# Ledger of designs, part 29: VHH binders against Type II restriction enzyme MwoI (mwoIR)

Target 1, 363 residues: Type II restriction enzyme MwoI (mwoIR), of Methanothermobacter wolfeii (Methanobacterium wolfei) (o59646)
Amino acid sequence: MKNPKFTENQKEIEKEEFEFLQKLNFIIKESLELFNTNLKNSMKFINYITLPIIMASIESKSFNPFSEIIEKHIAFILNSKMNSLGYKFLPLGYSSDLTYENDNSIIHIDIKTANLENPSDFKDTVPLGINQSSYPGVLDCKIRGKNIKADCKKIKVYPNIPTTYNNKLTITNALLFIYPDYKEIIDEIREDYIAIRELISINLKDILTPIEGSLEEFLNYKPSNEKKRLEPILDNIVRGYFIHDKLRHEFSENVEKDLEEFEKKIIGIAKKLKEREIKPVAILSISIPNGELAPHYDDEIVSGKSWGSSFRYHYKKSGNSVFKGLDNKASRAVFLHINKEYLPVLKKYFDPITVYELTEKRL
Below, E stands for the ipSAE of ESMFold2; O stands for the ipSAE of ESMFold2 at other seeds; V2 stands for 0.75 times the mean of E and O plus 0.25 times the DockQ between their complexes.

## First folded at step 13 (VHH)

Design d2 (from a5 with Y32N; framework vhh_nb_b201; at its last look DockQ between E and O 0.01; V2 from the best seeds 0.00; counts 0 for: pae O 22.3 > 2, unsure alone 58.7 < 65, grease 26.6 > 24.2, SAP .674 > .668, placed apart)
Fold by ESMFold2, look of step 13:
Structure d2 (fold): chain B 363 residues (1-363), chain A 122 residues (1-122)
Amino acid sequence: as target 1 above (363 residues)
Amino acid sequence: QVQLQESGGGLVQAGGSLRLSCAASGFTFSDNYMGWYRQAPGKEREFVATISYGGRTYYADSVKGRFTISRDNAKNTVYLQMNSLKPEDTAVYYCAADEFVKYDSSGYYDYWGQGTQVTVSS
């Protein structure tokens, strides 16, 4: 049998997806200076978020200390600009980060951040949660490195987002912000933070007096499979002491000295973060194929690791992922910004690099 | 005229080492990224290592821990120290420089040297 051709409906879907991608690209590219200004303003308050950043590092994950800030500022830009283009904000509790509607479409936009030092998060792919696409992805039923496989041709990865909402076309996009690795700055203090948590743990008797039962029984109680009661208590005491200036003088002098030394280290890290250039390495804008376009993107939207609980869109798998049903062969993935200091490493991961360019000059 | 000139290639036994040098002229060396790429016969040119303006380094997974890129801005020279060489490292090694990024249809420009042969035997 011949390979399936695009139907007229599928071509119309891709036309709508391409036209929205152009609108999104224009909005973000035109707003880069506002985005930079908003980030700079947030850095005025870095002292208040530095401890939360340090606390998050305990999980040993790659971490962009600014990822949440980036997401919020882009959301502000989109909310402001989308209304001027006739789109209304449409909050849906089970959908992507930002959802909008007009007469014909419901738009889902996800803001993603990736650490440049973790290329699996951005190299020719973008990770997708089941609430971030309408395309049923190919399920990969094998165990890596073992001779164990199943035939899963009859089963797809089925997302939570439908291909239409009451005849309004679902359009899904991702904005991927690639950022430098800040792990070295956070690593300077991570071991100290772990040591401070242990110090507080050893000295909990100074703060907690049991009324019924033993303190050991209380701290070792595990209400779920996640953590003992001890762990959230330690986190709470850390926040109380360092953020809220509580529990001062409740510990012995030796403990207080160590807490004071750690507080000085927090201040030092905050200064380093404040002085760091926080512009992204690159901003990539991605149009994710609608599920009605199946099977045309089956080779690009697959589940390789998640056993059907998530998937990835390989937007570069065929060299340069395009709107396959459109004659213009426009790219579904376009760079909106490249920091030239990082271009050599980006060329390691991307070839070719398709760049969106405004045709207007700014004054 | 931009010129990149590699040296230091040659024949070496597996497990041995070589140090490649690339002398650059005709552009502002200290403002550009410098890198090393390699091409085995019948294969496409592949990335090996780069070093940024400020000395931050990046390596292909296949050479991490064995190769070290460095630069001397006073001599306009970039180096590649290659240790624990394997027969699979046999290739022509190219020095490269990256140009100013422009927002146009391509977004960048590259300069390449003539290449130096590295052969790793048995």
Scores: ipSAE 0.000, ipTM 0.116, lowest interface PAE 22.0, mean pLDDT 78
Fold by ESMFold2 at other seeds, look of step 13:
Structure d2 (fold): chain B 363 residues (1-363), chain A 122 residues (1-122)
Amino acid sequence: as target 1 above (363 residues)
Amino acid sequence: QVQLQESGGGLVQAGGSLRLSCAASGFTFSDNYMGWYRQAPGKEREFVATISYGGRTYYADSVKGRFTISRDNAKNTVYLQMNSLKPEDTAVYYCAADEFVKYDSSGYYDYWGQGTQVTVSS
């Protein structure tokens, strides 16, 4: 069979997708200095929150202390700027989904993050949830871990977003932020924090005065879940001592010495976090094809690992993904920011690297 | 308005001593971490010492055992006693304060003095 031609309607859809991509790229690129300023100002708070970050790391196996901060500032920028382009915010999804509308379109933007040390999260691909695309994915009928193949291309993975909503075109985009690795800094102090909690635990008698009974009775009290009861008490003492300057000099001299050494480590970690480059390594802006463009992008939007509950858009699977129906062959994936220090690393994963530039001319 | 004013810098022979002072005004001095930083020509500003609200002190390894930071909350002043000075201690020394606002999420800000020159001759 011959390659199907783009219909005139499909060409119009791609024109609208390209025009929105240009608008989004302009907003984010124009706002990079505001983003950098807000991020820098947020880092002044790191002295207040370093111990809470360390404490939270006990509950998480993987931790990027800045990802939530960065995502919130980008969402703020988008919510503040989209109105100037005639778009109204629509709160439709849960968490990081951003939805807008104007007279002709409903816009869905997803903010994605990736760790530079895990290239499967960003190399030539972006994961898509069923609320983040209108393009049906190709179902991969392989049994995971085996090389059993079947032809399931006749059965698609169908997303929740329609191609149009009440005559408004649905446009879907992703912003992908690639971050430096921060794991080693936080791991440096995690075991020390655990040791401090234990030290406080065995020395609770220095600061607890029983009203009735004995301190031994209180310390030996074992509800049905010891972990949950004792840990909040220890964490409260940690916050009181290190954050609020309470309970100072209430422990023995040897215990106070150990607590003071840990305080030095907290300050050292805060300094390392404050000094570390916290900007994204790169920001990639991606236009995800509308489902009415099928079958033109079938090779690029495929089933994810959860069979039919997610997809991946391989924006570079066939070289570099472009607006295939437009004469200009503009890229659907464009870098808005590259930290030049990391360019050699990025070139291992992206070739070519297409960048967006603002042209600023003084008349 | 927040103001930090350093004093006590000057020329000294290697092995000598200097005492730097930083007078603070325009905020509640006793609520802040106070510190000393230094910058040699052509180098980045580096940490020297800090002192917490409760009097806990921290030092860069390069000055530990030679420099002592202290504070006098009644005078709104922080001090850096520098002993056994070496030529590599030559720098502009800056007083710094990190403002902690207990009831206002508007920020934790860095405040810097104008700096005082310390020159250590061989």
Scores: ipSAE 0.000, ipTM 0.121, lowest interface PAE 22.3, mean pLDDT 75
ESMFold2 (binder alone), look of step 13: mean pLDDT 79; pTM 0.812

Design d3 (from x6 with Y58W; framework vhh_nb_b201; at its last look DockQ between E and O 0.71; V2 from the best seeds 0.00; counts 0 for: pae O 4.2 > 2)
Fold by ESMFold2, look of step 13:
Structure d3 (fold): chain B 363 residues (1-363), chain A 121 residues (1-121)
Amino acid sequence: as target 1 above (363 residues)
Amino acid sequence: QVQLQESGGGLVQAGGSLRLSCAASGFTFSDYYMGWYRQAPGKEREFVATISYGGRTWYADSVKGRFTISRDNAKNTVYLQMNSLKPEDTAVYYCAADEFVKYDSSGYDYWGQGTQVTVSS
C-alpha cells in the first residue's frame, strides 16, 4: 500500500522545520554550561525566593519550586542567542512563551516543565494549547453524559496561528525540561506553613482593631468562601513579618516563638534546596508539525479536551517521530541533555532515547 | 574491551531461512540498543533491524514481515531470524550496539566484523 504523498511545498516546510530544529538544538546544547553556572549563582538568592515557593506550594501537591526560574533562564539564553542567527524577538506573540522572526519565518517556542514523578506530563507526549502552533486540533462533538453526538468530521479545531503569515512560515518548537521531584523537601514545611497561617488567623486580635462590632464576630463570620477571603490578608502578614521585618513583636510571646521556629524551618529548607542539584533530569527538543502538514501527522495528535482547547503531540507513538517527508528521516524529538544519574529511570519511560550529538559540520 | 561477534551466515537458496547471532561482551548488554545492518558490494551500508533494551523492535521496509530481531539478555546475544530470503538480501551483515539512538540515524558506536549471507536463486 502506498504512503500518502508529500507535496513539494510540504517537503520544503519540513526542510525549514528541520533546519530550525538543528539551530535551536545547537544553541541550547552549547549553552548548557552557562545555564548550570547561572543556576548555581542564583542559589545565592535562594532565601529570597524560599518563602514565596512555600506559599505557592499550597496550590499544587506536584509543585516544582524552580520551574519558573528554569523557564526564565532558558528564555534569557534564547533571547541572547537568537539575534546572532538573524532572528528578532517579537514581544507580542500570542500564547507562545517566546516569538521570533526573520526574513523567512516566524518562530514560536514553548518551554514546558515536567516533574519526573508525574510521567503523564512528559512520557512520549508534549501538551500544547490550540493557539501555540498552527496545527489544527481534533474536535470531539460529543456531549458528556448524554447519548447525543454530532458528526464533526468535516471541521477541526482551528488555531489562531496561521501556517504562514506575510509569506513567512510559522514554526513551533517545544523545549521540555524534566526535573527531579522536590515534593519531599516542600512537603516537609507545607503543613507547618498552613499551621502558621491558622496561628496568625486566630491571633489577628493582636494586630487588628475592629471599627464596629467585635473582633470575635469579624473572625467568626463564615461565608462559604471564608478562607479565600482571608488568604491574601494572611499571606500579606506572612510577607510583612518574614521578609520585611514588620509586625515583629506585635503578637504574644507564644505566637512569636512559633513564628521564630517557622523562620528557622524556612532557613533549613533554603539550605536543602541550595545543596540539591536542581539541574534538569533531561531536556528534550521537539519540532511540532506545521498545520500545512495535516493530515500526515494526524495519527500523532490527540485532542486534550472534548471542546478542543488543547492537544497533545505524541512524538513517539510509532517508535520514533521523524520528518516524514524528508529522505533522511531525522527525528523531530531529541534529547539535548541527560543526567546520567537518572538514566535508568528515563529508560523506563522512553524507548527510544534519541540524542543530539554535535559535529563540526553542523556548527 | 567491547566485542561483537556475529555467526550464522552462509549460502542459502532463495526462499530459505538463516538465523544470525551476535554475542556481545565488554559492556552492560541490557542497557544497549542492538541492531543489524547490511552492506552489499559497492553499496552503502543500510539499516536492517534494531531492538531496544526494552524489547521494542524496528525494521527496514524491505525486510518487514520476513525478518525478526530478538535478544537474550541473559546470554548477551542478539539474533536475526531471516525468512523468505531473496537474492537482494545478499550482503555482509553487521551487528551493532549503541547506548542511544542517534537523531540523524547515522548509525552505531560499536560494530562487529560482519558475517556473509549469500542467497542464490
Scores: ipSAE 0.333, ipTM 0.730, lowest interface PAE 2.9, mean pLDDT 80
Fold by ESMFold2 at other seeds, look of step 13:
Order: C-alpha cells, then structure tokens, then sequence
Structure d3 (fold): chain B 363 residues (1-363), chain A 121 residues (1-121)
C-alpha cells in the first residue's frame, strides 16, 4: 500500500488551494482590529439584549450568547474584502455559509463555532456537513457496545459539492472559532427566570381579560393545561414587563418585588457578560482538501457518527496536516488569532500551534 | 537579553556522530519551540529539526532517522544528536526559538550565532 504519487493536476489543485488560503488568512488577520473594535462597541448595549439572551438559552445545555453575531460580522468582513479581490458573491451556492466565484474557482467558506468545554468539536478536527466538502470520507461501520465492526472501506461518505463545477475548481475552507463557555454565567439566572415565569402564570388574572368568555376558557381554548402551551404568553409578558416597561404595577406588591429583584439579577448578568471577553479563544483557518486529491487524504476525512450522513476532517491526523503535494509542506490549518489568557488551555489541546503572521512584503 | 549559544560542533569523519547543544536564557524556555537550522556555503538556511514545549518533534526529510532533537527544560538546553553523518551535512548549525511554529514552518524570532559542523570523507 505505497502512497500513490501526486499527479500534475493534483499538484496544481493544491497550489490553488494554498494560494486561496493565503488570501483568506490575510483578509481575516488584517481585519481583526476592526472586528475587535466593533465587538467592544456592541458591549455598550449589552443591558438591552441580556434578557433576550437568557430567554434564548432555555433550550440549550451549552450556550454562547454571541456566536451568531460574531459569525455575521465575519461574513460582512469577507463580503467586503472578497469583492475587492475579484470574487463575486453567489447567494444560492450549495447551501454553504458563503460562496464566491471568479474566473477559475468557486469558493466555499463555512464558519464553524466550538465551545472550549467540548474539545471533540475542535481538537484536531472540524465537523463537515454534506454541503461543506467535495472529498468523500471513509465510512465507519462499527456496531457500538459490541466491539463488532465491519470493513466498509469500499464505501465512502459522498458529499454534495462536486470537485469542479462549470469548469471551475471548487475550493473549500472553514473558519473555526473557539469560544469560552458562558454556561456558568447563564445558569446562575436560568432557574430564576423559570421561577419568574411560574410567578407570572399564577398571577395571570391580574393582566389578562379576554374579550369573550372567562379567562380560564380563553387559556384553554385548545384543550390542554400543559405549561408549555402557556409559555408563549408568559414570554410575551416577560418581554412587555422588562423590555418595554409595560404592565408595570399591574401585579400585587409581593409579585412586583420579586419582578424587581429579578431585574436586578438581569443587570448583574449583563455586567458579567460585559466583563467576559467575548472575542474567540482562538480562530483557526482550515483548507479542506478537494475530492480530486483522493486518495491522499483518505485517512484524514472520515465519516461521522451518524452512519455516513456527515463526516469530519482530522486536520492534524498525520501530525500537522499539510499540503501533501507541495514541496513547502505548508500547513492546511493555522491559527489566525489566539487569546493569550487561554494559551495554557490551548497547549493542552494543540501541539503544534502554527500561527499566521502578517508581514509586509519588501524588496 | 535573549541568548542562544550553540556548542559541540567540529570535524567528524563520514559515518560518525556528533551532538550539538544550545543553551538558552532570557525567556521562559519551557514555553518555547526550539529548533535547529543549517546553512551550507552558497546555500540558503534550511530547516533541520524542531521540538515543541510538549516534546513532539519534526524533522527535515534529509535527516529523518539519522538526527534526533531533544530538550532538557531543567537545564534550558536543546540538543541535536547527529548520527550517520554525510559530507552533505557540512554546514553552520543554528539554534532557534519561538513561542509558536510559524505559518509554513519558516522563520523563528530568536537565533544563535551558529556552530560549524564539517564532515570529511
């Protein structure tokens, strides 16, 4: 089983992938100061969004309250810079987060997030959806709990993205953002929020008067006394009370006192969120091998646990994953940003830590 | 402030062995990647070996299996054990240090003065 030699076409593909990775790394690294400034400015308004953040956190056991906002800002930066480099945005491209094209390539960029407490999401690997790669992965046909496995090496996980499209090379990248965990901050108040909804529910008659029939009939119009069917009403009242200053003083004095105490807790949580660094712990830039490079990356792109409906790129499986067909052995995965306060934790998970640095080209 | 001092170079017959040492000061040695580069006359400086703060190693293809990099954090010293030496290993060998592996595995922030290794046939 000697490794096959790279063809000339495969070497050219890797050259194109490397050159794009360099462009992407430059764009993101050059833009980090603007990114930091805009995040800092957004924290001036944290008090206004803290309750919505708490309400959104109810459904999840882990939570990053800022991840979607940060991801949207990165997408804005990329859209602004990619046009200046001659790439056109394709809004319907393959269901990826961002798709671009120029004369020679179709570029697919996906923005990934990971919680620092969940190392399986980021440690030497990046999960890939079926729309996020052109490289077929090795199917893992294990039967868990019995230590029985089948040899499924003849079957691959086949992704939706072709290796070329309309005579243009498909190039696929991920930007992986690792965030600190915010669960402890949000968990301090989650139980209190649930208790406030119960308190409002018990006292709902103070503020609801149906146009027809009794309040009980109105609340039971659909036959159910289930608390979850009342939750939209309770959430509306919470928003009215705490965000819009409506319904104030409509409850009894004891209820109002409890609502005011919860409001003080919201302010305390907002302070904790404002003080927590919302910047990523680290940002990794990852070039995902094109499917025409098979079989050279077969040991690094494998099926996920969902029986071949997804897969993973183990970008450091063979030490530091590199452009295997290029003489320079450049890394396919590099750090664009490291929060140095978390460097001891990052050294636990990563060795090597390969960084990209801006350099001015001089003659 | 930062000092990297190589030692252990010299003249060695082909097929022989030599061990280079690099004493480091002026930074927290246990936090740094340490490496060896070499430069032959008329050539660009080339990568030889790197060792991480956690002890993981990387080697140039031309030296794999013959050279071994190691470190002693208590002595703030990195070593290069060179076995089965060839005339093409003749070069000035430089010790290097950096907090990180650079993108493309090139360029360290700190360099020593170098030590000459000459392999005669």
Amino acid sequence: as target 1 above (363 residues)
Amino acid sequence: QVQLQESGGGLVQAGGSLRLSCAASGFTFSDYYMGWYRQAPGKEREFVATISYGGRTWYADSVKGRFTISRDNAKNTVYLQMNSLKPEDTAVYYCAADEFVKYDSSGYDYWGQGTQVTVSS
Scores: ipSAE 0.241, ipTM 0.698, lowest interface PAE 4.2, mean pLDDT 79
ESMFold2 (binder alone), look of step 13: mean pLDDT 84; pTM 0.855

Design d4 (from x6, 15 letters changed; framework vhh_7ubx_2; at its last look DockQ between E and O 0.69; V2 from the best seeds 0.00; counts 0 for: pae E 4.6 > 2)
Fold by ESMFold2, look of step 13:
Structure d4 (fold): chain B 363 residues (1-363), chain A 121 residues (1-121)
Amino acid sequence: as target 1 above (363 residues)
Amino acid sequence: QVQLVESGGGLVQPGGSLRLSCAASGFTFSDYYMTWVRQAPGKGPEWIATISYGGRTYYDDSTKGRFTISRDNAKNTLYLQMTSLKPEDTALYYCAADEFVKYDSSGYDYRGPGTQVTVSS
């Protein structure tokens, strides 16, 4: 039998997954105005966090400065709304961003962000860890377009999340936020920041007042790598100078001029970040099939070559992303929000674009 | 004013062919999903085919291979080429337009009044 039929239990599982997807979609869609308002309110303080963002950007090639803010706010929305629908928050859920329970189900929700310039992170797919799915992944047999082993398609990689917890059905969802690339804004100033640290380093001995205790004692510790060990001292001086107004006028006139020019650049970056509307390009809501639905999604849920270090749900590989066992052909992946400014770009990546729209529901 | 106007219906013998047209105005045709739907007497609406703004086509299994959906964005016109017609294809055929596909397969943003196709011998 090439395509086994759905069992009655499998159809009931898909019904439960669809019903939860509708509840989740309603909550998020209803809350978009509050979400946008709170994001705008946070931007009132962008001037205070711009330098910390620049300093943190040195460790990352790809950077979304707002991802933590977005995640915290989505968690707030879900925690406040899920309880009113009879779901209790489980703060210690294994490896899921958010875990909830009711009488019959354990809900796992993972919040994912993707850069619009990196379509492999969002186009017709969602990446999953082994702790973010209950559906076994089919092993990807190819390295550089060559099959590793003729028989490896028979190999299943099993994830850590079970299909049930104490007879409660496991339901897994992803919320995928697609953002513009902010890296260009931050990269504009990264080299300038590195140059400022070097400038401070060269002139460190000329400082008249130590930041904490004796400067000479501060410099006496023995780093294994002087550049690496000096970085905390330089970052401390940067914070002291630009955030706390310490050490002003303690450097030579030439150094002070360079520091003032960098301060102007920080202010310019903060203005650019504030003026760029901090809204997602799009928000997708994705219902991830439960493992009891095997083998019906085996073509779509693929394990990576590292034997389950990652999975991908290719929700459009076999056509539109649907609940395959439901008669209504409802979509497992839907857009909750589209920024119309980016619609031409989104149409390049998605066909069809399937949307959720609020319907007034009688309680 | 949005308008969708179907044409090309009529009486045809079994095994025959017919080409339906849907002329659209009042919206940016090239940005919309376009759909053909039919409704036979005493039956509910039946989805036939959809063509995306990018030209990708989707067909119901019952008419795949016999019916072909196409669009001409320069003329704002949707087409349905029908071949191997059967008496059970007798229905009112109308076109519909949607900016986005709906998640629950409900409704359309716009629909036309339809054109009658009758297959009888």
Scores: ipSAE 0.330, ipTM 0.718, lowest interface PAE 2.9, mean pLDDT 80
Fold by ESMFold2 at other seeds, look of step 13:
Structure d4 (fold): chain B 363 residues (1-363), chain A 121 residues (1-121)
Amino acid sequence: as target 1 above (363 residues)
Amino acid sequence: QVQLVESGGGLVQPGGSLRLSCAASGFTFSDYYMTWVRQAPGKGPEWIATISYGGRTYYDDSTKGRFTISRDNAKNTLYLQMTSLKPEDTALYYCAADEFVKYDSSGYDYRGPGTQVTVSS
């Protein structure tokens, strides 16, 4: 059994990670009003993005229609505020999308969203990609639901991110945004969209049949997935009709009536999306241990279901989510925001709920 | 008005047992983390134990195994069962409440005036 003490270098690493976590927490907490304003500004354009959201949602089994919008707003805030604190944006390949540097460190921040109705995405754990940690993932001793008792903890899966870059310390963080469920709104129109694509598909001959044999041969091509072969054509017609106001009156009168009815449904969905609260249920800020801290977090950072395809940081597995080498036992996972309307359900998922308190700064 | 009132302190012999109570009012007791803290003469406050709204317990190493924290949400009351008492346990014991745990273990939202526990021959 391995239970080594923290070295002095490991304690210094945790001090740096804690100090950065405090800076990140301050930036996000201070900027929460701007974040909300940016989200509201995006809602001015909801009528223009609702159809693209519907079209994109067809391939997803679960979908937060605002996840990319949220990521863009947070990235804008971070890029501005990090620069003002002496951190320069550093777009690296094979790293997180939000990477920054100063004289001493390279910062990696990943923004994650989770549906409140799917607690496996946020409760006591955070998923990590190979580009989102420098800590080796210890092989999960449970594979296909069975415990493997051999030397599985001796197997390490190494991530892409090194523990240092040119003597600059790697610091990795996650910002986890928990949102209410939007799936029911999208589900209301998903079947209708699929039906509209089928309607257009059935009636393609009415529009395209006079075209030369090469197009007819293209449409009759039998690929391994015939529906996927036609989907780009159908999606193009949908965009042309509903977004660009083209192809009107080129279908039969009965088909045009069905397309007009679907257009009304798009408008209704846009209204429902605009009325739904877009602000997060909660925001959780997480400091992910640097790989030089091994083996102190080996029980918490695990890889095993896919040999390096994903890691998880189980920030509650060994007890409280703390900086294990620091005397103050400060938390590595803290709430920056809690929507009090959801506090009863959050208390079902989290015990303890650990919060960050904003200390005001003046210029 | 928030109020926390401790009771059950007193003089006990080494090796003895004592049960402290903390009666709470003025806030929704079942929504709060409840904590016992002690302060010996001439020393700063010392955290003993915390119990969450869901019943999960946390203990300082010095009292782990000897002290048991519990709560009765129906009675708005927090308890500390102390056993195997030592002279070093002599202190003013008070309860405290937090809606949320503080990330750096600072301060409490509310605290009571305390009850004296004295362990002596």
Scores: ipSAE 0.231, ipTM 0.658, lowest interface PAE 3.8, mean pLDDT 80
ESMFold2 (binder alone), look of step 13: mean pLDDT 83; pTM 0.825
ESMFold2, look of step 17: ipSAE 0.213; ipTM 0.677
ESMFold2 (binder alone), look of step 17: mean pLDDT 83; pTM 0.825
ESMFold2 at other seeds, look of step 17: ipSAE 0.198; ipTM 0.671

